# Designs tried in a protein design chat: VH-VL binders against Cytochrome c oxidase assembly factor 8 (COA8). Part 1

Every score and structure here is a prediction.

Target 1, 167 residues: Cytochrome c oxidase assembly factor 8 (COA8), of Homo sapiens (Human) (q96il0)
Amino acid sequence: APERGAERRDTAPSGVSRFCPPRKSCHDWIGPPDKYSNLRPVHFYIPENESPLEQKLRKLRQETQEWNQQFWANQNLTFSKEKEEFIHSRLKTKGLGLRTESGQKATLNAEEMADFYKEFLSKNFQKHMYYNRDWYKRNFAITFFMGKVALERIWNKLKQKQKKRSN
Unless a header shows other numbers, all headers, positions and changes below count from the first letter of the chain; antibody chains aren't numbered by Kabat.
ipSAE, averaged over its two directions, is called F for ESMFold2-Fast, E for ESMFold2 and O for OpenDDE. V2 adds 0.75 times the mean of E and O to 0.25 times the DockQ between the complexes of E and O.
[cut] marks letters that were taken out.
The coordinates of atoms that the task and the answers printed are left out; those that the model quotes come from them. Centres of patches stay.

## First folded at step 1 (VH-VL)

Design B02 (framework fv_belrestotug)
Fold by ESMFold2-Fast, scan of step 1:
Structure B02 (fold): chain C 167 residues (1-167), chain A 119 residues (1-119), chain B 108 residues (1-108)
Amino acid sequence: as target 1 above (167 residues)
Amino acid sequence: QVQLVQSGAEVKKPGASVKVSCKASGYTFTDYYMHWVRQAPGQGLEWMGVINPSGGSTSYAQKFQGRVTLTRDTSTSTVYMELSSLRSEDTAVYYCAREYDWLGAFDIWGQGTTVTVSS
Amino acid sequence: EIVLTQSPGTLSLSPGERATLSCRASQSVSSSYLAWYQQKPGQAPRLLIYGASSRATGIPDRFSGSGSGTDFTLTISRLEPEDFAVYYCQQYDSSPYTFGGGTKVEIK
């Protein structure tokens, strides 16, 4: 199963901490924002009579969530690392120490950080474009499968109703 | 290494049943759908059905509905395809194949099991 | 059910030539749910392309897929000796999943 250990806090393959859903939930549950990705995880309800199509939709949604959380956790980590490297480099260039007299991390003002933000955005433009493309494709596929599941459920209801009328 | 290993060749008489096994290894068995596809000698590929190894739910092609039964054993990571009321037209190589959920395509295939139905 | 028609049935070419294989669907198929497989005699099929245009892991870049709607194409830019095989298209957009009849790529 993709959501093994629903009652236990666990880490996803992406390293994201999982929250504990309410017991006896018959619906999807949404948790608090992940500290790394800043996205709210969803724990999906698994019906006992889940069809192959319903499972395919659920797994696609779970994989998309894990992919999305991993992307943003990695993006935020990369941003923080490169920001710190940039600050250290600039402080070294100015002949300043990495710590203030009070022991706090030395920082640059907003005007000095503008160069970093510009460089980071330009450098990551292609990565962001690939993310947007894949995000769109995944959501398109999810919407399509949601439609197929809805049609399957309607068909099953009509099939039962037709059988009742025929008998 | 991800592998699907199928049972050996079978020779059956018309009207008999055959049960082919497919043992999975190298991945979490319950995380991927398993499909069955057959190929008659010199012919193309024909989809038979799919099983969800986690819940055991199945879906079959209309042509095989009522004759095919897909099952699994999670303790041995094995799926089974049982085909009843065999006819000479059922002579084929039978494959199990794993579906990658996001890809939807069959990324890993068993080596195939030859089933011969002869009088 | 969606019927996939592959053409030509047999394609006779020499190594180094370009192969273009067609797969036509009886109904519109989302490009996200079309795959191509290669099968050599006595072997199970091998996934080449999924989602109409994405190469599977380990597949050489001479293989490419394209198309949308009802018309899909598999192209092998420069045939190698190991590429002579039967190729099948498959749709997994709607149940039942269906395969084309196959195109045999053989040495001229």
Scores: ipSAE 0.000, ipTM 0.467, lowest interface PAE 18.0, mean pLDDT 80

Design B03 (framework fv_belrestotug)
Fold by ESMFold2-Fast, scan of step 1:
Structure B03 (fold): chain C 167 residues (1-167), chain A 122 residues (1-122), chain B 108 residues (1-108)
Amino acid sequence: as target 1 above (167 residues)
Amino acid sequence: QVQLVQSGAEVKKPGASVKVSCKASGYTFTSYYMHWVRQAPGQGLEWMGVINPSGDSTSYAQKFQGRVTLTRDTSTSTVYMELSSLRSEDTAVYYCARGDEFYSGYYYMDVWGQGTTVTVSS
Amino acid sequence: EIVLTQSPGTLSLSPGERATLSCRASQSVSSDYLAWYQQKPGQAPRLLIYGASSRATGIPDRFSGSGSGTDFTLTISRLEPEDFAVYYCQQYGSSPWTFGGGTKVEIK
């Protein structure tokens, strides 16, 4: 459902006042997928009055994005290279050429490719476990700092309300 | 009620350009990507490009790069697809389709326009 | 670009039967970002499934998606008369976003 996509929303908090138009430049936006990682980059809105804590949260989110982009760019390159080597090796073993009679790239059937996918996943299992561990650690840290930023904003709003009542 | 309403059918000569409109209603226009997909008679779906209505950023399929231009008008909640240097093989139904919300990062298409038939004949 | 291959091209079945449609990707689809669409003659496509297995709003529970990596399946557990249509898979894991060639589910 579209609402399931909304559950993955990750918007950086901003200050109590903004100069940008509503919605357009005052919130994060998601760009097209990166050529190598196939992941969509997030461009973070930077408020004029960004606090040190808000800056730390934003930098943590940006650093996590860069880490994620680099991991998947490398993974995709490795997968593509090993897949092509596997196909070439199998076709050579069968005595088949690398191209069909129509000039199309020769491929293996689903059962033959299943062996490759199983082997690739098995070989990369530990790498993916470490990725998942680090991904959860980073998300925990982001959530923690989001909480701190939220508390800071509540405190600032309370201070503003107190000043208004004192006047 | 989320709705995408496209402009009417067009008949063009080879070498001409066509501009199809897609008017959005029932949701916040700038919060969702807008895709363009075409379908030649009796053929499958072919992705052409996407526009971010908030940032005005675009991405195009390589096959259409240099010939397709996606634009938007936030005051009317309308996206436009302009295809230039038309050829007979550009005869197709052209659809606009809403992607998911920007923050979700998903580009599956949940709401589609009714389609605009573009016929290119010599 | 990721090429999606759908099989069979045409599936001839009777109402009440189970339909199983295949979509295979030329390389792994990131995060299993794969959607399924239904298109009836003269109509725009309709989203059925996204994220390989999540049913879109308003879609009957007889439609289900499964699979991961490069192999994906759309299952219609019990065909209704209105289910005879063309079905397309689409990956949105990497640009350019690509569609499969389609599977036509027709009356036997």
Scores: ipSAE 0.000, ipTM 0.448, lowest interface PAE 19.8, mean pLDDT 79

Design B04 (framework fv_belrestotug)
Fold by ESMFold2-Fast, scan of step 1:
Structure B04 (fold): chain C 167 residues (1-167), chain A 119 residues (1-119), chain B 108 residues (1-108)
Amino acid sequence: as target 1 above (167 residues)
Amino acid sequence: QVQLVQSGAEVKKPGASVKVSCKASGYTFTSYWMHWVRQAPGQGLEWMGVINPSGGYTSYAQKFQGRVTLTRDTSTSTVYMELSSLRSEDTAVYYCARDSYEGLPFDYWGQGTTVTVSS
Amino acid sequence: EIVLTQSPGTLSLSPGERATLSCRASQSVSSSYLAWYQQKPGQAPRLLIYDASSRATGIPDRFSGSGSGTDFTLTISRLEPEDFAVYYCQQYGDSPYTFGGGTKVEIK
């Protein structure tokens, strides 16, 4: 059968890494790097009296994190798939096996990989350019809302001060 | 006994969405990538995208970006292709096909699912 | 993307004759990662040749592939009645994967 001996090893674990912050934490918690994106996820602390503006800022940061995680997980998948195809092709051309004696995947040296890296960067230039543009836009928006939250806190502090003097 | 079995024919109205399934059996589901290819009546083959069933990561042809979504369910060894905002031009037979260890040709194909978009 | 052009569009031959089908790429196909498929009416495509010249399991030896770079050929040395079908070339060296427009081999 054509499938016998034609099984590709794809042992990447299913799903994104899962983490849970300590229950008693009153601050944001930073988890270990995600296996696929290699980015550290942040679990945001939600105050009991979170304002609508604070909620909007938190959700914007959460959405930006999810977007960033998905982008890099997909980029790493594309890189790994194309790298595997390139290595497989080159080893096949050389008449070499795909596995070492220890069962590890056979690899190419830096000189042999130069062509792959050049091609991959060229093919993905526009995608990375759009990523950088969107990254800057998202960080600008976050900074803007951080400013609004800061102004809200000042206003609320003044309001509470007035209320305290009235009571 | 590798088999890819697709869901039955669908008739949809313009603007609707369709979700086609492809159930794999006879091999390790997560060890092969699954592609989706369509063929309009009397036309050639058009590649739509691919999913890695192990991680659920996807890559789509530019033409379908934003309209197609590929997903999988590892517990049932099934991949899904959902196409939204259907147009009459989407009338086609939709195939799933797995890539192989030997350099990623499509060695096994599903039987095809006919999707007809009409008013 | 790599555009594959197949010629001729239709090839009219009799059983026992040789069929030669061409597939040309708009740019070099990486590692000769080019496949040929056969499709009969109402059926899914069937893999015939991969890596430009390697015959898939169960495919008769009258089918052969050749070529590299941008020019590829599928040859059927002596047509059998069951060989009258549409043939597609496909490159899988670069994403997105692309197919040729097909060549119909029909009975004279």
Scores: ipSAE 0.000, ipTM 0.444, lowest interface PAE 18.3, mean pLDDT 80

Design B06 (framework fv_belrestotug)
Fold by ESMFold2-Fast, scan of step 1:
Structure B06 (fold): chain C 167 residues (1-167), chain A 122 residues (1-122), chain B 108 residues (1-108)
Amino acid sequence: as target 1 above (167 residues)
Amino acid sequence: QVQLVQSGAEVKKPGASVKVSCKASGYTFTSYYMHWVRQAPGQGLEWMGVISPYSGSTSYAQKFQGRVTLTRDTSTSTVYMELSSLRSEDTAVYYCARELYDSSGFDAFDIWGQGTTVTVSS
Amino acid sequence: EIVLTQSPGTLSLSPGERATLSCRASQSVDSSYLAWYQQKPGQAPRLLIYGASSRATGIPDRFSGSGSGTDFTLTISRLEPEDFAVYYCQQYGSSPPTFGGGTKVEIK
């Protein structure tokens, strides 16, 4: 029977989220969004007859995924930290504590938060521009290697056909 | 240390075959493509073909199709280049070279064997 | 197949001078797949530059590569005695991979 399996996200003993593909997979698997990067991880299928070129493409895709995951995990962490610092600073400026008189967490209104978002995007514009540049470079490289793998498979089929006929 | 060590010089008569070996060490043999390139005296570099040490799959330059055969032995981490029906024009130094594996996706030949001189003379 | 034409064929210079070597492709080559090699008499070629501009491990910073499309350049900013050799460009933007005819950098 075809194995569908259930995709799941496990939390490692260290508290880090994990993704597990179904057992006996013959295809790449796309998991749920990582809690830190909010990106879906891909678990790559490794065929038994994988060529070095196919391995090179797979490793390039894996390294690109890890780079992308690390970038967005760090970006989201930076956003959360700066948001908390901004709220804390504004509450101090108003002479307010981190909590209301009733003990509830103090909040800023939407107008004040809009100012933070505008500042954060402006401050991080150059960082996001460099990210986009590197992202496109990596994807162009992946596309090129996908083409090389396709050509290798075509040439291998042609060589097999030629050798069988010449025999 | 990563090395490619080739077999010694060969002297052959026209019409004979030659088989050159290239022994890899210091890295995972099956993880890198192996290319063969030759150089006639006083001439430039000419690509002959490539082999996957993992699968044994090969691709040859059109000029050598039907005369060149690339093989490998994973138990000895060795790649072989056999060239048949030798002519005087096949007199050259033959090199094996490893294809660079980089996450950036480049295909340069980063490690080369020392070369094997094949002389074809009557 | 893509033909690579190197110029000049021979470049006669003295130690300390700047060398500029050209490689022209018969059709556009993605710079990511352009490499440069150095070959000394009696030795195998040595990878200098890959991806048009990235130095290989152990290559001195006096070697630099640049270019895109059909025109690529290798520059040696200050020639050392050990730099007098033949230099080859190579592409793999299209199969089969091809090499240029070489530029000999010789002492005058």
Scores: ipSAE 0.000, ipTM 0.453, lowest interface PAE 21.7, mean pLDDT 79

Design B07 (framework fv_belrestotug)
Fold by ESMFold2-Fast, scan of step 1:
Structure B07 (fold): chain C 167 residues (1-167), chain A 119 residues (1-119), chain B 108 residues (1-108)
Amino acid sequence: as target 1 above (167 residues)
Amino acid sequence: QVQLVQSGAEVKKPGASVKVSCKASGYTFTSYDMHWVRQAPGQGLEWMGVINPSGGSTSYAQKFQGRVTLTRDTSTSTVYMELSSLRSEDTAVYYCARSWEDYYGLDYWGQGTTVTVSS
Amino acid sequence: EIVLTQSPGTLSLSPGERATLSCRASQSVSSYYLAWYQQKPGQAPRLLIYGASSRATGIPDRFSGSGSGTDFTLTISRLEPEDFAVYYCQQYYSSPLTFGGGTKVEIK
């Protein structure tokens, strides 16, 4: 379903997945680019004493990552599908085969492909505008909560120092 | 609203030629390829060929090579399918159908034109 | 040419039941180039699914497609009276474009 969202790849079956956070890591881990979205997933470290504010930030970041991955996976699939369909249709209409004599994919010249790119960009303009707006909205929210978490951690450190000195 | 309207039923003798028209409306005619698909009585769907209305270039199924000719008139947004040297096995309903834009496959179809070849 | 084989040839079911239709290709077909059509007597075919799993405009969500490689499936989750028709799969991956032989979904 190219128009339906894809599930996050973090939940790949045990024994099949090749990418996981280091066992000793106490920080977020960045994985290799996803095959479909071409985005690098962030695997979030979850401390056992996670505050409600830290949990809210982590969930917001995870939700944003899933949203972003799903958008680009769908967009890339749609682009590839439409591009291949356009190429096949034009080659078929010209009476040409899908492969060259060397076995490589037959291609269209730059002028022919320009028509496809123009139409694809035009058709997807509204989607890209909504994506950019939501992307900024989500990143402003994340930055705001990161600031709150930072202040909470500073407060907790000061509180710990005070408690240690009163011992 | 996208609409493909085909010409009326035809009755032909073996050896004759038939020319079926398909008039497109409700979209940019030159932006979509137009395919022709036929369906003989008791049989399934059979693809015949495609035309790019922008350049007029065509591609045909090998089975119909030399007998089928696809043409178009951009001023009337009409595609034509001409089938020559008719045989009794050419008796079928002939459909025009559009491809591309947001859909992969044949997203809109004409109502069909019945061609009967009697022998 | 790529040959598509549909099974069963006829599927006899009652309204409200689930229909599962199979389409097998003689060689691997990219799922991006597999479509399903519905045809009622005296009517032109109607596009249901394109790219193996994408629902066409105006098609109810009870219709779904799946599959990859050589095996593809069309599922109708709950048959409505208007769903009794002949269904065709089609590949548009390689010329000539080819259709399956069809599956007739009829009232039991």
Scores: ipSAE 0.000, ipTM 0.452, lowest interface PAE 18.2, mean pLDDT 79

Design B08 (framework fv_belrestotug)
Fold by ESMFold2-Fast, scan of step 1:
Structure B08 (fold): chain C 167 residues (1-167), chain A 123 residues (1-123), chain B 108 residues (1-108)
Amino acid sequence: as target 1 above (167 residues)
Amino acid sequence: QVQLVQSGAEVKKPGASVKVSCKASGYSFTSYYMHWVRQAPGQGLEWMGVINPSGGETSYAQKFQGRVTLTRDTSTSTVYMELSSLRSEDTAVYYCARGGYEDSYLWDYMDVWGQGTTVTVSS
Amino acid sequence: EIVLTQSPGTLSLSPGERATLSCRASQSVSSSYLAWYQQKPGQAPRLLIYGASSRATGIPDRFSGSGSGTDFTLTISRLEPEDFAVYYCQQYDNSPFTFGGGTKVEIK
């Protein structure tokens, strides 16, 4: 009998760990959208002379990406799962089967689905609020570290120029 | 209400086989995968395998390959775990647990658990 | 097989204190595929956290998960009497799915 891995081949989520950038790249690489989060992962180029500050910025960006990917993948899966459960429940209350006479999945009309969307948004309001808070905090941290890296690069260029202009 | 109800405790002799049932209710039986996890007395949790109730496809942990068989009956919304060639080390509580929605890797955590079935293997 | 190591084995704390539980993986595990479970004596495990940081339905906000790569943490911000139990981490990134050895949170 087919193993579960074979069943998942076409539906397996893609992420940073399952995506390889081109062999010859001196820049960050952007991958295809993850199936579940619908976000494109970024593989960061690591220069041979990366400073500790540059490494800290890169790690912060990587961690923020992983957090963001996880949030949206889980949110989308929760939405899909609860939508299916709602449809099954509503069809059961109407005395209808889960499949049509042609074998297709039975569906609800827009008015019936409005109840689900309203409840889902209401139920997830606090979760989305916390996501937005954390998203802004992470972006502010990234921006400040980007500023520090920029200042480090300016300082290093000034040091090089002064050395060249020595008495 | 989503519920998993398992069969009662079993006492078996070494070399025998045991078959534990897990009856699902309150949700679409074929839309979720069903896992089996065991726990020896005073020990941690050990994953045994998973079944897709829709197609009957199974996947087993290598340690149990050849001794464990997972099956299902869609007409009764029941999954079964049969473990053969029982040893004293197989004495444990066996749990069924719901995890996985359709073919998603991200949904393979176990959100609903059966109450457990105690299997004792002694001579 | 990915081995999960939980530490400490036992945490002896009083109600009202913060509990921090560690789970370390023998190889990298995506945050999307790590869960935490609570188990009380004579009961089946209960899902607390999935995807390293997402709370399961009905789980109080005092429970939070974090971590990535090989290091994961479960935090209980202020222990209630009902929180004294054994906690297990689990990875579902690679087959076979594996659980940590557990951390027992007990009353001092």
Scores: ipSAE 0.000, ipTM 0.480, lowest interface PAE 17.3, mean pLDDT 80

Design B10 (framework fv_belrestotug)
Fold by ESMFold2-Fast, scan of step 1:
Structure B10 (fold): chain C 167 residues (1-167), chain A 122 residues (1-122), chain B 108 residues (1-108)
Amino acid sequence: as target 1 above (167 residues)
Amino acid sequence: QVQLVQSGAEVKKPGASVKVSCKASGYTFTDYYMHWVRQAPGQGLEWMGVIYPSGGSTSYAQKFQGRVTLTRDTSTSTVYMELSSLRSEDTAVYYCAREGLDYWSGDAFDIWGQGTTVTVSS
Amino acid sequence: EIVLTQSPGTLSLSPGERATLSCRASQSISSSYLAWYQQKPGQAPRLLIYGASSRATGIPDRFSGSGSGTDFTLTISRLEPEDFAVYYCQQYGSWPLTFGGGTKVEIK
């Protein structure tokens, strides 16, 4: 059940509704693993006085999280689909039924499945390389913007301190 | 279009036998398991048995073993369910259902026949 | 044989409400081979969910399935008028295949 103090429900980039952190939360919080990607989502705290630069950083982090979630959800679905197709094809080639005498779905042994895993990894090699490159590029961009936000906060704090002394 | 079309309603006397047909179309008949399920008036679903059309292999629920016989005709893409020694308790709607194998349907019963009402009365 | 127990037997709700239906197995179901079906009077059952959580083709996103092992749930997030029907769970992980007794979702 949601904890007392949860103020609103927010819509994720994927279109799925989710609960926001309790009021007065000054920090991001981590949710349960997504059933498709098996990755834990981060719910980002939005300060009331968020600067345009802070908003850009938050949006970049949210967009990167959604991209990462979609990649792994799609990869896991593709793996499951191709695994089922491979098993079906091999059982059909052997002239075996789709279910065993015990009523379980007919399966292949570990040695036969090893052929599938090797083929799957080879087939997806370039896709995984592109994923890694984009992952590093996105993290570099996030780090860069984090630096800019830190400098902006230092500058604004110094300005406030000067004005406070003049008051 | 994938579909299963069953034969029409039957009225039988106790002790008789009934044979219900289920004609498949729109897919490769021999690649999918075909199940039979019945439903007595106002009651839930009860699994009766399965046939693998390619080889003709069958498996039956223990309750129906000895009374039910599943057969197929690959030339007409038709499965038959014959139930013998009928009793009033056999009054039910009988369904054929395909066990899915495709990515989109999984192994659940993705396509069902419209049902055949069998009434056993003296 | 695996016995599936559905609860509640009858669920009386209004359109727009959330429905939560339970299906409990007498023993663990292999690989989450658990399906949910919808049946309206005079019609054959219609597949909603397979593999405990995967929506069948054409099924609205308000239907969702969850669970594993012995405890499974079907959730309808916002009931539409056409959702008032009987719902059955079914395991296909072992023989003989078995169905739950059904949950009737009726108008309050």
Scores: ipSAE 0.000, ipTM 0.448, lowest interface PAE 21.9, mean pLDDT 80

Design B11 (framework fv_belrestotug)
Fold by ESMFold2-Fast, scan of step 1:
Structure B11 (fold): chain C 167 residues (1-167), chain A 124 residues (1-124), chain B 108 residues (1-108)
Amino acid sequence: as target 1 above (167 residues)
Amino acid sequence: QVQLVQSGAEVKKPGASVKVSCKASGYTFTSYYMHWVRQAPGQGLEWMGVINPSYGSTSYAQKFQGRVTLTRDTSTSTVYMELSSLRSEDTAVYYCARDEYGSFDLYYYGMDVWGQGTTVTVSS
Amino acid sequence: EIVLTQSPGTLSLSPGERATLSCRASQSVSSEYLAWYQQKPGQAPRLLIYGASSRATGIPDRFSGSGSGTDFTLTISRLEPEDFAVYYCQQYGSSPYTFGGGTKVEIK
């Protein structure tokens, strides 16, 4: 089967970096930060004889990662878009062009940007509060299922020992 | 609409094997577990095992270990239950049932969709 | 294996009455891993309650579940004609998953 990322198109160097897990990984693998979310993805190892409980834990971890990645990618995209709109609006109000003579994007000073940051944080306070609540709930669930998987493995070892004794 | 459709009734001799199919439609086949549960005439429900259609991994009740085999075909969205070395006490209605697993909640969501059942009669 | 004992075996009631069904486990079961099913003659079981107290999609509010540890209860507040059926509890906290023996709710 082709390695992950092997079929990636020859794109711009500043695009997405190639990301492939080790050939024979028996552990979870951590990748480089995502361009949009700025979070490192985890590629989960799948055992040959994965139990339903182990699959539930892995799926929960994968879905939590995807939710987390999507939240921050959306948040960062929204921030970038609203920041650009704010800068463009303020530059237009001042009668300034969107680019400097050198071709660089025109910017506002830190004092001028303070209004934007204050409004952005205030506007997104409720969203961040709900994110934190969901984040803690998901981490609690993951920790709980990790404990259950550990107990399942202990019980399986005990059952194996009992079978050997009864023979 | 989510639906599980099972194969038709079977009559088998003791010592034979039976293979029952369960075809899924209306949802993403590889995203949900599939359980098998049987019910002898006039008796209660008995869990036999479960398969993860995505990876093919299985877990069986100890009572059926060595006699039951669960498999799937992703191209047809079908799960199979094969029971070997049949005895008269294996006479029952066999059900497949979907386990709704797609939430970050702590709760298992139960078997929310069931097949119509397949009657297997073992007689000499 | 965890054994679930349902009582009574048969509950004879009239439409409009309240039904209370008991499920007792041989050892402690976390409430999040307890479900209730309804089965009518010749039909597959139907999920009513999961996680001891959460109603499944499409289940009327007259059905409620409660309990923790070893003692669980299914309550039908006001029986309707379609509610006369066999009810099973199920635990899925420990393999093998097990069902209770069932309680038949019949017309008096």
Scores: ipSAE 0.000, ipTM 0.459, lowest interface PAE 16.1, mean pLDDT 80

